# VH-VL binders against Acetyl-coenzyme A thioesterase (ACOT12): the designs that were tried, part 5

Target 1, 210 residues: Acetyl-coenzyme A thioesterase (ACOT12), of Homo sapiens (Human) (q8wyk0r340to549)
Amino acid sequence: CIHWDISKQASLSDSNVEALKKLAAKRGWEVTSTVEKIKIYTLEEHDVLSVWVEKHVGSPAHLAYRLLSDFTKRPLWDPHFVSCEVIDWVSEDDQLYHITCPILNDDKPKDLVVLVSRRKPLKDGNTYTVAVKSVILPSVPPSPQYIRSEIICAGFLIHAIDSNSCIVSYFNHMSASILPYFAGNLGGWSKSIEETAASCIQFLENPPDD

## First folded at step 29 (VH-VL)

Design o2 (from n3 with light chain D34Y)
Fold by ESMFold2, last read:
Structure o2 (fold): chain C 210 residues (1-210), chain A 121 residues (1-121), chain B 109 residues (1-109)
Amino acid sequence: as target 1 above (210 residues)
Amino acid sequence: EVQLVESGAEVKKPGSSVKVSCKASGYTFSRYEISWVRQAPGQGLEWMGSIIPMFDIANYAQKFQGRVTITADESTSTAYMELSSLRSEDTAVYYCARDTRESGYDAFDIWGQGTTVTVSS
Amino acid sequence: QSALTQPASVSGSLGQSVTISCTGSSSNIGAGYYVHWYQQHPGKAPNLMIYGSNRPSGVSNRFSGSKSGNTASLTISGLQAEDEADYYCQSYDSSDTYVFGGGTKLTVL
């Protein structure tokens, strides 16, 4: 986990995005499930598990990008998020969030402090990026009410198909040590990856009016 | 029929650049990784780099970082490899090759016919 | 130079069997990555002959591949004149790169 330092904002932002791209480009992703609009892949390396969920979405890519990069909207579709509050806007493309998660198995709830870094495609490109990684922020230290948890590398790569549709690929790199805290045969911190992906699709295709 | 068709032979001077194209047909271009592999006269195969068009992710062998740029144009289903600061030892046949990430094996199952690039002074 | 080591040449007579070795390291073959084999005739692009331990459709069952530890092997049984070619092994490295062997020239006597 890296310490947040505003004087290095650009390099931390680029590192966040690059980590997501390196995860997506890895070999050995195995298809675990295929449902109509959803493919789920897993990748196991030593004691680390990664998940790739591919979703075909009937929504313009730029809209999906704006909705998915705004983590204050994440609880509207992802039941694993209770609250997502902005700590610092930082810049147009970088925001710090405090995230809380629901109680599991009579344990204390988990929280996170994350940097969200986003990128529009360069000219002639079709791919949007939303990268998320935990950071250490002295102004928001761990508290006894929560178990401070870590997102090693996660995010979305959003590929425009045409003006009204896109493919959304969600990646999450997590250690095997946190795997027992979430339900499902596929692992991760989501309760049911297929149900969460379907909820995401519905949210993106029927966005709120704000 | 799945096919990769490369651009024609090139003759270049040292210090210049070359850009080779690789036109794909018969499959969904954006979903497959395209690699570039070169072969100098009498030598073996050497991987240069690749692109995953759907994610807009290019990777490069360390030897070529800073000199090679690999891009994709989805509207024409064409991948490109540009090699700059050419030297005489860059004289080679340049192949594009397809790799499917979904099979779990990641083998190069389809190859272009090769593009001969000659660098001479 | 090559991350994967192959013998420079191998020979065999018509009807015999030959084996071409491909030796890597703990960062590629030894890490469990698959090994693939390509045949290349003079002036032609490489052709995929073996991927992992599998054979593509249309490839003769005379070709087989195996691996153990950091070494992979391509075996060609019942040698025919058309088998005379260069053969390359290929794998993936934990440095997130593809790697090739140096190539083996097979001569059919």
Scores: ipSAE 0.578, ipTM 0.808, lowest interface PAE 1.8, mean pLDDT 87
Fold by ESMFold2, fold request of step 31:
Structure o2 (fold): chain C 210 residues (1-210), chain A 121 residues (1-121), chain B 109 residues (1-109)
Amino acid sequence: as target 1 above (210 residues)
Amino acid sequence: EVQLVESGAEVKKPGSSVKVSCKASGYTFSRYEISWVRQAPGQGLEWMGSIIPMFDIANYAQKFQGRVTITADESTSTAYMELSSLRSEDTAVYYCARDTRESGYDAFDIWGQGTTVTVSS
Amino acid sequence: QSALTQPASVSGSLGQSVTISCTGSSSNIGAGYYVHWYQQHPGKAPNLMIYGSNRPSGVSNRFSGSKSGNTASLTISGLQAEDEADYYCQSYDSSDTYVFGGGTKLTVL
């Protein structure tokens, strides 16, 4: 986990984006599910499980980018997020969030402190980036109310198909230490991921009126 | 028909740059990674780098880092490789090749016919 | 020196079988990455003959591939004149790069 330091904001922002791009560019992604408009891939490395969820969305890429980069809207479609509150509007392209998650099989809910870094396409490009990773922020220390958790590397790559549609690719780099507990339930993971992806599509195609 | 068509042969001076194009047809260009592989006369194959157009992510072999730039233009389904600061040892045939990262094997299943670049002093 | 080692040449008579070896290291073939095989005739681009242990559609079943430890093998049975070409193995390395063998010239006698 990286310590947040405003004097290193540019390098931490770039590192966040580059980690997501490096994850997306890895070789060995295996398709584990293909359903209408949603494709799920997994990548197993020694102590890491990573997931790539690809979905076709009937929404302009720039709108999907704006909606997905605003984590205050994440709880509207993603049941894994209870609240997402801005700690600091660092810049147009970087924000710090405190995130709370539902209670699962623990005594306490989990929380996160994350840096969200975003990028519009460069020169003749059609791909938007929203990268997220946990950081250590002394002003928001772990509290007894939550189990402080970590996102190693996650985010979205959003590819414009035409003016009214895009492909959204979600990536999440997870610890393989949990994999043995879920090995016999991979089908359940796939179904849950498919349902979350469908909720995301619905949200992006019918955004709230605010 | 899935096809990669490369630009024509080039003769260059040392110190200059060359930009080779690779036009794809018969498949969804953005979904496949395009690699660039070169072959010097009488020598084997050497991977230079790649691009994933859908993500706009380019990767380079360390030997070429800083000299090679790989780009893609989705509107024309064309990938480009630009090699700068040319030397005589850069004389080679330059191939583009598609790999299917979605298959899990990551093999080069389609190749361009190659572009001969000659660097003469 | 290429990351994967192949013999410089092999030869066989029409109708016979030949095997071409490809030896890597613990960072590529030995790490479990697939090995792929390409055939290249003079003046032509390479073409994919074997990916892992599989054949692409349209490739003769006379071609087969196998792998054990740090070594992969391409076997060509029932040699035909058209099989005379250069053959390259290729794999992926834990340094996040593709690696090729130096190539093997197959001569059909």
Scores: ipSAE 0.574, ipTM 0.813, lowest interface PAE 1.8, mean pLDDT 88

Design o3 (from n3 with heavy chain S103K)
Fold by OpenDDE, fold request of step 31:
Structure o3 (fold): chain C 210 residues (1-210), chain A 121 residues (1-121), chain B 109 residues (1-109)
Amino acid sequence: as target 1 above (210 residues)
Amino acid sequence: EVQLVESGAEVKKPGSSVKVSCKASGYTFSRYEISWVRQAPGQGLEWMGSIIPMFDIANYAQKFQGRVTITADESTSTAYMELSSLRSEDTAVYYCARDTREKGYDAFDIWGQGTTVTVSS
Amino acid sequence: QSALTQPASVSGSLGQSVTISCTGSSSNIGAGYDVHWYQQHPGKAPNLMIYGSNRPSGVSNRFSGSKSGNTASLTISGLQAEDEADYYCQSYDSSDTYVFGGGTKLTVL
């Protein structure tokens, strides 16, 4: 986990984005599940599992980008998140969040401190980026109320198809913090991912009022 | 029919730059990674870099880092490879090739016809 | 120079079988990445002949691919005159780079 340094906020944020791109560009993604508007890929590397969830969304890419980059809204569609509060606005496109999770198998709920870095498409590009990774923030130390968890590398790549639709690709380098365990139940795990993805699509296609 | 059609032959001076185009057709352009592979006269194949249009991610071989730029225009289903600071050693046939990662394996199943780039003073 | 090593040349008589080797390292073939094979005739673009151990549609069943450890092999059975060409193996490296063999010239006698 990276120690947050405000003096290096630009490089850390860029590194966040690049890490996601590197993950997305990995070789060996295998199709795990295909449903109506959702396709799940998995990548196994040296006992590490990564997931790629592709969602076809009937909403403009820029809208999806705006909604997904606001992590305060994530609890509205992702059951793995109870709360997401902004700790600091590092820049217009970089924010620090404190996240809490529901109690699962543990006695205490998990929490996370994450950097969210969003980027609009480059010139002539059609893909938005929302990168997420855990950081160590001294002002928000671990608490006895929570089990501090970590997101190594996750985020969204939002590709515009046309003016009213996009493909939202979610990536996550497996973390026990927010992903359900499959532990021999791949079907159940996939179903859980599908349900979350469906909820995400629903949220993006029917956004709440501001 | 799936095909890649490259731009015509180029003759360049040392120090100049060349930009080769690769127009794709017959498939969803954004879904397939496009690589650029060159072959000097009498030599083997050399991977230069690639781009995943859907993610807008380009990767380059270390040898060409900083000198090559690979881009994609989805509106025209065209990939581009620009090589700068040309030298005589850059004289080669340049191929674009489609990677089959979308199909679940990483091979080059479709190739352009190749673009001959000659660098001479 | 090439990350994957191939013999410079191999030869076989019509109707015979030949094998072309492709030796990599623990960072590519040995890392578990598939090996693919291409055929290239003079003045033409390469053609995919084998991906892993599979043949694309339209490719003769005379071509087969295998790998073990850090070495992959292309076997061409029942050699025909048209098989005379250059053959390249290709894989991926843990450095996130595509890698090619140096190529093998196959001569049909």
Scores: ipSAE 0.899, ipTM 0.943, lowest interface PAE 0.5, mean pLDDT 94
Fold by ESMFold2, fold request of step 31:
Structure o3 (fold): chain C 210 residues (1-210), chain A 121 residues (1-121), chain B 109 residues (1-109)
Amino acid sequence: as target 1 above (210 residues)
Amino acid sequence: EVQLVESGAEVKKPGSSVKVSCKASGYTFSRYEISWVRQAPGQGLEWMGSIIPMFDIANYAQKFQGRVTITADESTSTAYMELSSLRSEDTAVYYCARDTREKGYDAFDIWGQGTTVTVSS
Amino acid sequence: QSALTQPASVSGSLGQSVTISCTGSSSNIGAGYDVHWYQQHPGKAPNLMIYGSNRPSGVSNRFSGSKSGNTASLTISGLQAEDEADYYCQSYDSSDTYVFGGGTKLTVL
């Protein structure tokens, strides 16, 4: 895990985005589910499992980007997130969040401290980026109420199709330390991913008025 | 019909740059990776780099890092490869080729016709 | 020097079988990545003949591919005159790059 250091904010932000792009560019993604607007891929690399969830969304790409980059809204559609609170509004494109997750077995709930880095497309580009990576932040140390967990690399690549629609690709590179946990429930996990993706689509197509 | 059509042959001086185009048709351009592969006279195939238009991600062989730039224009379904600081050993046929990136199907299934680039003084 | 090693040439008589080898490392073929095979006639672009252990539509069943450990093989049975060409293997590497073999010239006697 990387220590957060405000004096290196720009390089940490770029590294966060580049890690997501490197994950997305990997080969060997295997299709495990195809339903109407949702396609799910997995990639197994020795001790880690990565997922790619492609969603076709009837929403402008710039709106999807705004909604997905605001992690305070994540619990409204993603049942894996109980709360997402801003720790620091570092810049326009970088925010630090504290995230809590539901209890999945009979242990303590898990929490995360993450850097969210976002990018609008450059000239002639059609792709928005929202990258997420855990960081170590001394002002928010692990607490006894939670098991401090780690996101190695996750995020969204949002590709504009036209003025009213986009393709949202979600990626998550899971830690080897949680691989046995997911491997034992992979079948039920696939349907949970489909339901979460459908909830995401519905949220993006019908955003809250607040 | 799925096709990749490359720009015409070029003759260049050492130290200059060349930009080769690759126009795709018959498929959804943004969803496939386009790679650039060159072949010097009498020699084998050498992968130079690629772009994934949907994600706007380019990747390069280390040998060409810093000299090659690969881009895509989705509005024209065209990929470009620009190679700078040309040397005589860059004389080759330059191919574009597409790939699905999906496990079990990640071969270069469609190739352009090749663009001959000659570097001579 | 190519990341994948192929013999420079292979010969076979009409109607016979030949096998072309392609040897990589633990970072490419040995990591489980598929090996693909291309045929190239003089003056033409490469043509996909085998992807992994599969044949594209329109490719003769005389062509087959296999892989074991760090080595892949292309086998061409019932050799015909038009099989005379250069053959390249290709795979993916854990450095997120594509790699080719050096090529094998097949001569049909």
Scores: ipSAE 0.700, ipTM 0.844, lowest interface PAE 1.3, mean pLDDT 88
Fold by OpenDDE, look of step 29:
Structure o3 (fold): chain C 210 residues (1-210), chain A 121 residues (1-121), chain B 109 residues (1-109)
Amino acid sequence: as target 1 above (210 residues)
Amino acid sequence: EVQLVESGAEVKKPGSSVKVSCKASGYTFSRYEISWVRQAPGQGLEWMGSIIPMFDIANYAQKFQGRVTITADESTSTAYMELSSLRSEDTAVYYCARDTREKGYDAFDIWGQGTTVTVSS
Amino acid sequence: QSALTQPASVSGSLGQSVTISCTGSSSNIGAGYDVHWYQQHPGKAPNLMIYGSNRPSGVSNRFSGSKSGNTASLTISGLQAEDEADYYCQSYDSSDTYVFGGGTKLTVL
């Protein structure tokens, strides 16, 4: 985990975005599952498993970008999130969040402190970016009430197909300790990912009123 | 028919820049990574960099980092490679090539016809 | 100088078989990454002949690819005059960088 330093917030935020891009550009992604509007890829590396979930969404890319970059809305469609509160607005496009998760297997609930960095397309491009990674924030230390978890590298790449549809690609660089976050075991994580992806698509295509 | 068509030959002075285009047709442009590979006279193939249009991610060989810029225009299905601070050793045929990562492997199955760039004082 | 090493030249008679080697390291071929082969005639762009151990549609079954350890091999059986060309192996390394062999000139006698 990276120690958060407000004096370096620009470089840390840019690094967050670049890390996601590097993950997406890796070689060796393999198709794991193909269902309606959802395609799952996995990448196995030494001591690391990464997942890529591709979603075809009937919503404008800019809308999907706005909705997915607001992590306060994540609990509305992702059952792995109980709460997500803004800790600090670092900039217009960078925010710190405190996240809590549901209790799994009669253990303590997990929590996270993450930096979310969003970027619009450059020079009339068609791809939006929402990068996520855990940071160490002294003002929010670990608590005995929670198991402090970490996101190494995750996020969304949102590619506009036309004015009313887009492809949402979710990436997560996972360690063995993060796999239970999805399904609690290796046998059911694919189905859990599919269900979450379907929920995400539903949310984006039918956004709730503010 | 799937094909890549590159722009015409260029003659440049040392220190100047060149921008080569590669127009794709016959497939979904955004889904396939485009690489640029050059070949100096009588020499082998050298990878310069690539772009994944769907992600808008460009990657570069370390040798060309800071001197090459690869971009993609999805509206015209065209990839571009700009090389600055040209030197005589940059004289080569420059190829664009489609990567097969979308098909599950990383080979170059479609190539442009090549663009000859000559750098001379 | 190239990340992958090929012999500068090989030769064979019509109807014979030839093998072109491509030697890498533990960071590319030895790491388990696929190796691909290209044929290039003078003044033309390269053509994909083998990806891994597979042939693209339209490529003669006289061409086959294999690899073991840090070395990949292209075998051309039943040599024909049209096979005379330069051949390049290609892979990628642990840093996700594409790498090429130096190329091999095949002469058909």
Scores: ipSAE 0.889, ipTM 0.941, lowest interface PAE 0.5, mean pLDDT 94
Fold by OpenDDE, fold request of step 31:
Structure o3 (fold): chain C 210 residues (1-210), chain A 121 residues (1-121), chain B 109 residues (1-109)
Amino acid sequence: as target 1 above (210 residues)
Amino acid sequence: EVQLVESGAEVKKPGSSVKVSCKASGYTFSRYEISWVRQAPGQGLEWMGSIIPMFDIANYAQKFQGRVTITADESTSTAYMELSSLRSEDTAVYYCARDTREKGYDAFDIWGQGTTVTVSS
Amino acid sequence: QSALTQPASVSGSLGQSVTISCTGSSSNIGAGYDVHWYQQHPGKAPNLMIYGSNRPSGVSNRFSGSKSGNTASLTISGLQAEDEADYYCQSYDSSDTYVFGGGTKLTVL
């Protein structure tokens, strides 16, 4: 896990984005599940399982980008998140969050400290990026109330199809520590991913009022 | 019909830049990675880099890192390859090619006709 | 120079069978990446002849591909005059790079 250094905020944030892009660009993605608007891919590498969830969304890409990059909204649609609090808005496009998770099989809930780095498409581009990675922040040390967890590499690539629709691709480089957050078997895991994806689509297509 | 059509031949001076275009048709442009492969006279094929339009992710061979830029314009279904600081050894035919990663394998099933770039004083 | 090694040239008589080898390393062919084969006639763009062990639609069943360990092979049976061309193998490397063989010139005698 990376130690956060505000003096290196730019490089750390760029690295966050590049890590997500590298993950997305990997070879060997295999289709695991296909439903109406949701397609799940998996990539197995050594001891790592990565997931790619493709969602067809009837909402403008820029809106999806705005909503998904605001992690304070994530508990509204993702049951794996209880709270997401902004620790620091280090720049217009980079934020630090403290995340808490529901109690699963553990005695204590898990928490995370993550860097969220968002990028709009370049000129004439159509893809937005929201990259997520755990960081070590001295001002938010581990607490006895929580089990500190870690996101190695995750995020969203949001591709505009037209003015009113987009494809939201969620990526997650799964570590052994976060696997228990899923059903523990492929079928149950896939179902859980599908449900979360459906909830995400619903949220993006019917955003709450500000 | 699925096809890639490249821009016309270029004659450039050393130190200048060249930008070759590759217009795709007959398929969903955003879903397929486009690679650029060059071939010097009498030599083999050399991969330069690629772009995944859907993700707007470009990757480059180390040899060309910092000197090549690959972009894609989805509105026109066109990929571009710009090579700067041209040298005589950059004289080659430059091909764009569609990657089949969307189909589950990484071969080049569709090729452009090639663009001859000549670098000479 | 090329990441994948091919013989510079091979030859065969009409109706015979020839095999072109493509040797890689543990970072590409040996890493499990598929090997693909292209045919290129003079002044033309390459044509995909084999992807892995499969033939694209329209490609003669005289062409077949296989691999074992770090080496892939293209076999052309029943050689025809039109088979005279350059052949290139291609794979992917763990360094996230596409790699080509140096090419093999096939002469049909």
Scores: ipSAE 0.899, ipTM 0.944, lowest interface PAE 0.5, mean pLDDT 94

Design o3 (from n3 with heavy chain S103K)
Fold by ESMFold2, fold request of step 31:
Structure o3 (fold): chain C 210 residues (1-210), chain A 121 residues (1-121), chain B 109 residues (1-109)
Amino acid sequence: as target 1 above (210 residues)
Amino acid sequence: EVQLVESGAEVKKPGSSVKVSCKASGYTFSRYEISWVRQAPGQGLEWMGSIIPMFDIANYAQKFQGRVTITADESTSTAYMELSSLRSEDTAVYYCARDTREKGYDAFDIWGQGTTVTVSS
Amino acid sequence: QSALTQPASVSGSLGQSVTISCTGSSSNIGAGYDVHWYQQHPGKAPNLMIYGSNRPSGVSNRFSGSKSGNTASLTISGLQAEDEADYYCQSYDSSDTYVFGGGTKLTVL
C-alpha cells in the first residue's frame, strides 16, 4: 500500500491512473458472463483474480464520468458501500475518501481509505478515467470497529459512443484479503456483480437531481 | 468485409521520423486492439506496440520505448504508428494487425498489407 | 533474440506430415498463455492458421496445434505444395508484450 504525501500529489495521482490503465490493458481476459447490457471478464494471475465488467449505458459519457467520480453517490447504487465520506478534496481531480462496507458474515465490516483520481479525455479523445487505490493516511488510522481493507487497483474507463450513450468498463484487481470471501460463493459472486452492474446502469440513466 | 489498409511505402533519411497509417473498415474500430509488427528484410516478425482505442491506452515493447508513438483516431477508424530517430536497421515492412485481447481470441486475425519503410543514408 | 524458439527450417515430402516446434519459458507459454500460428508466403502478410488449439473458419483440417508445458507444436498433415512458406508462433508474455518465434521455413519436397 502507498503512503499519502501531499508534496507528491501529482505523481501519486498519475500513478493511480497508470495502474488502472495497466490493469485494463492486460491480455487473456476470460468471458464468464454475457447478459443484454453487461459483459463480465475475469483474469487469473497466480492466485489473484481481476474482474472487468463492461456496461452499455444510455447516458452521455461526460455525465457518467461526473456521477461515477463522485464517490459520495456510490452508496446510491452499489449495495457494497454503506458510506463514502470525503476526507480531503485535494484538487479538482483528486479526492481522499473513507469508505465503509456492510457486514458480509459474522466478522466485523470492512473499511477503506482511498485516493480517487480522475481524468477527462485529451483533445479529440473519447475516454474518461476514474481510478481508485487505497492509501495509508496517518490521520485516519485503522479502528477496532472495522477491518481495514485494501483496494490495490480499481476504477472506471468510460468511452463515449455518441452524444447519448457510452460504455462503462469497471476494473478491480482483487487482493489476497478479498479472495476468501469470493471463493466461498462463486455463483452468488457472479450474480451479485450482475445485479450491481444493472443498478449502476439504472443510476446513470436516471440520475438524482443535484 | 473486414479490412486493414495501410499507407504507402516511405523512403526516409537516418534521424528522421515516419508515420504509418492503418485504416480499419467492416468492424467496430474502438473494440479491437491494433498492434504494429515489423519485419526487416530476411528476418522474422517483431512486435512493436499496440493501442486499445476504447480505453485510449498504448503499450510499447521495451526496445522501442521513447522512439515509437501509437495513436488512434476513432472518427476516421485509423491507427497510426510513428517511429522517430530512424536508423538503417529500421528498414522493414511495417504491418498493423488486430485482436480482441480475450483469452482464446487474442490472436492477430486480420493484418494490413504492410508498409515498406526504407531508411537510406 | 526471439523469446520463442523455432527450428530455422523443416522439410517434408508431399503427402507426409511435419511438426514445427515452438519453445518458450515460464513467463509465456509456461504461464498458460495460448500459442498462435501464422503462415507467411513470400511477399505477403502473415495469415492466422491456428489460435490456441483451434482453426479459423476456412483453414484446412490438415493443420492442428497443441501445447504442453513450455512447448507448442504445429502439425501439418498431407503436405501440399502450397504449404511451402514461413511459419511463426506467437504468444503473450507476462511482461505485457506479444512475442514471436524466429520463424520456420517449410520446404515441401
Scores: ipSAE 0.723, ipTM 0.857, lowest interface PAE 1.1, mean pLDDT 89
Fold by ESMFold2, fold request of step 31:
Parts: sequence; structure tokens; C-alpha cells
Structure o3 (fold): chain C 210 residues (1-210), chain A 121 residues (1-121), chain B 109 residues (1-109)
Amino acid sequence: as target 1 above (210 residues)
Amino acid sequence: EVQLVESGAEVKKPGSSVKVSCKASGYTFSRYEISWVRQAPGQGLEWMGSIIPMFDIANYAQKFQGRVTITADESTSTAYMELSSLRSEDTAVYYCARDTREKGYDAFDIWGQGTTVTVSS
Amino acid sequence: QSALTQPASVSGSLGQSVTISCTGSSSNIGAGYDVHWYQQHPGKAPNLMIYGSNRPSGVSNRFSGSKSGNTASLTISGLQAEDEADYYCQSYDSSDTYVFGGGTKLTVL
């Protein structure tokens, strides 16, 4: 887990984005589910599991980017998130969030402190980036109410297909502390991921300010 | 028919740069990685770098870091490789090649015809 | 220099079998990455002959590939004159790069 340091804000932001891109560029992704608009890949590395969920979305890429980069809206579609509150608006492209998760198996609920870093496409490019990783922030220490957990590397790569549609690729390099929030068997886990992806698609296709 | 068609041969002076194009057809350009591989006269194949257009991610072999830039233009389904500060040792045939990046399928299944770049005074 | 080591040349007579080896390290072949094989005739682009242990459509069943530990092998049975070419192995490395062998010239006697 990286320590947040305001004097290194730009390099930490770039590192967050680079980690997501490096995860996405890895080899050995294996398709484990293909349904309608959703494809799920996994990548196993020494008992650590990474997931890539590809979603075909009937929404402009720039709109999907705006909605997905605002984590205060994440609980509207993702049942794994109870609350997402901004700690610091750092910059236009970087925000710190405190995230709380649902209770699982009668344990204390988990929480997270994350840096969200966003990028619009390079000139003439078609891909938006929303990168997420946990940081250590002394002003928001672990509390007795929650078990402080870690996102190693997660986020969205959003690829414009045309003016009205995009492919949203979600990546997550899972740590052991967050893994119990996924279903027990592979079929149940895949179905839970499929349902969350479908909820994401519906949210992006039916925006609140219609 | 899946094809990669490269730009024509180039003759360059030392210190200049070259930009080779690779036009793709017959498949969804953005979903496949395009790599650049060169072969000096009488020598083997050398991977230079790649781009994944859908994610807009380029990777480079350490030897070429800082001298090579690989880009893609989805509107024309074309990848580009630009090599700067050319030396006589850069005289080679430059190939583009694609793969799927999926487990067990990360082979270069389609190759361009090759672009001969000659660097001499 | 090459991350993957191949013999510089091998030879075999018409109708015989030949095996070309490709030896890597724990960061590539030994890490479990597949090995792929390409045939290159003079003046031509490489042509994929084997990917992992599989053969692309249109490639003769005389070509086969295998891998064990840090070493992969391309076997060509029933050698024919047109098999005379350069052969390259290729794999992926944990440094997020593609790596090639130095190439093997096959001479059909």
C-alpha cells in the first residue's frame, strides 16, 4: 500500500494510472464467462486473483467516464459499496475517498481509503481511464468500526466505439482482505460479477439527469 | 481476409528518424495487440515494442526505450512505429505483427510484409 | 544475447525427423509461458507454425511442438525440401516483453 504524500501528488497520480494499465496489458487472461453484453476474464498469479470484466454499454464514452469517475455515485449501482465519501478533492483529476462496504459473515464491515485518478484520452485517442488504489492517509486512520482493507489496483478503461456506445473494462487485482465479498463457488462468483456488471450497464444507460 | 500492410522502403541518413505504418484490415483493429519486430541483415528477430489500441497502452523493449514511439490511429486502422536518432545498426527489415493476448494465443499469427529501412550516408 | 537459446543449425535427410530445441529461463519458459514457433524462408516474413502445443489451420501435421521445464522443442517429421528455412522460437517474459530465440537454420540433405 502506498503512503499519500501531497509533495508527490503528480507522481502518485501517474503511478496509479500506470498500475492499472500494466494490469490490463498482462498476458494470460482467461475467459471464464461470456454472456450477452458481458465477458469475464481471470488471471491467476501465485494464488492471487485478478479479474477483467468487459461490458458493452449503449452510452457515450465521455458520459460513462463522468459517471464512473464520480465515486459518490458508485453505491447507486454497485452493491459492494455502502458509502463513498470524498476526503479531499486534491485536483481536477485526483480525489481521495473513504469507502465503506456491507457486512459479510457477521464480521465487522470493511472500509477503504483510496486515490481515484482519472484521465481523458490522449490526443486523437478513444480511451478514458479511471484508476483506483488504496493509500495510507494518516488523517483517516483505521477505526474500531471497520476492518481497514486494501485495493491493490483496480479501475476502468473506457473505450469509445462510436458516439453512442463504448466498451467499459473493469479490472481488479484482489487482495485477500476484500476477497470474501465475492461468491463462494466459481459459478456463484461469476454470477455475482455478472449481476454487478449488468447493474453498471443499466446505470450508465439510464443516467439521472435524463 | 486478415491482413497487415506496411509502408514502403525507406533510405535514411544517420541522425534522422523513420516512421513506418502498418494498415490492418479484416478484423477489429482495436482488440488485437500490434507488435513491431525488426531483423537486421543476416540476423534474428528482435521485438521492439507494441501497442494495444483498445486500451491505448504502448510497451517498449528496454533497448529501444527513449528512441521508439508506437502509436495507433483507429479511424484508419493503422499502427505506427517511429524510431529516432537512426544509426547504421538500425538498417533492418521492420515487421508489424498481431496477437490476441489471451492465454495460449499470444502468438504472432499475422505479419506484415516487412519494411526495409536502410541507414547510410 | 537472445533470451531463448537455439542451436545455430540442424540438418536432416529427406523423410527423416528433426528436432529443434529452445531453452529459456525461469522468467519465461520456466514461468509457464507458452512457446511459439515460426518458419522463415529467405526474403519472406515469418510464418506461425506452432503456438504452444497447437498447430494453426493449414500447417502440416508433420510439425509438432512440446515443452518441458525450461525447454521447448519443434519436431518436423517426414522432412521435405521446402522445410529448409530458418526457425525461431518465441515466448513471453515476466518483464512484460516478447522474446525470440536466435534462430536455427534447418538444412535438408
Scores: ipSAE 0.700, ipTM 0.847, lowest interface PAE 1.3, mean pLDDT 88

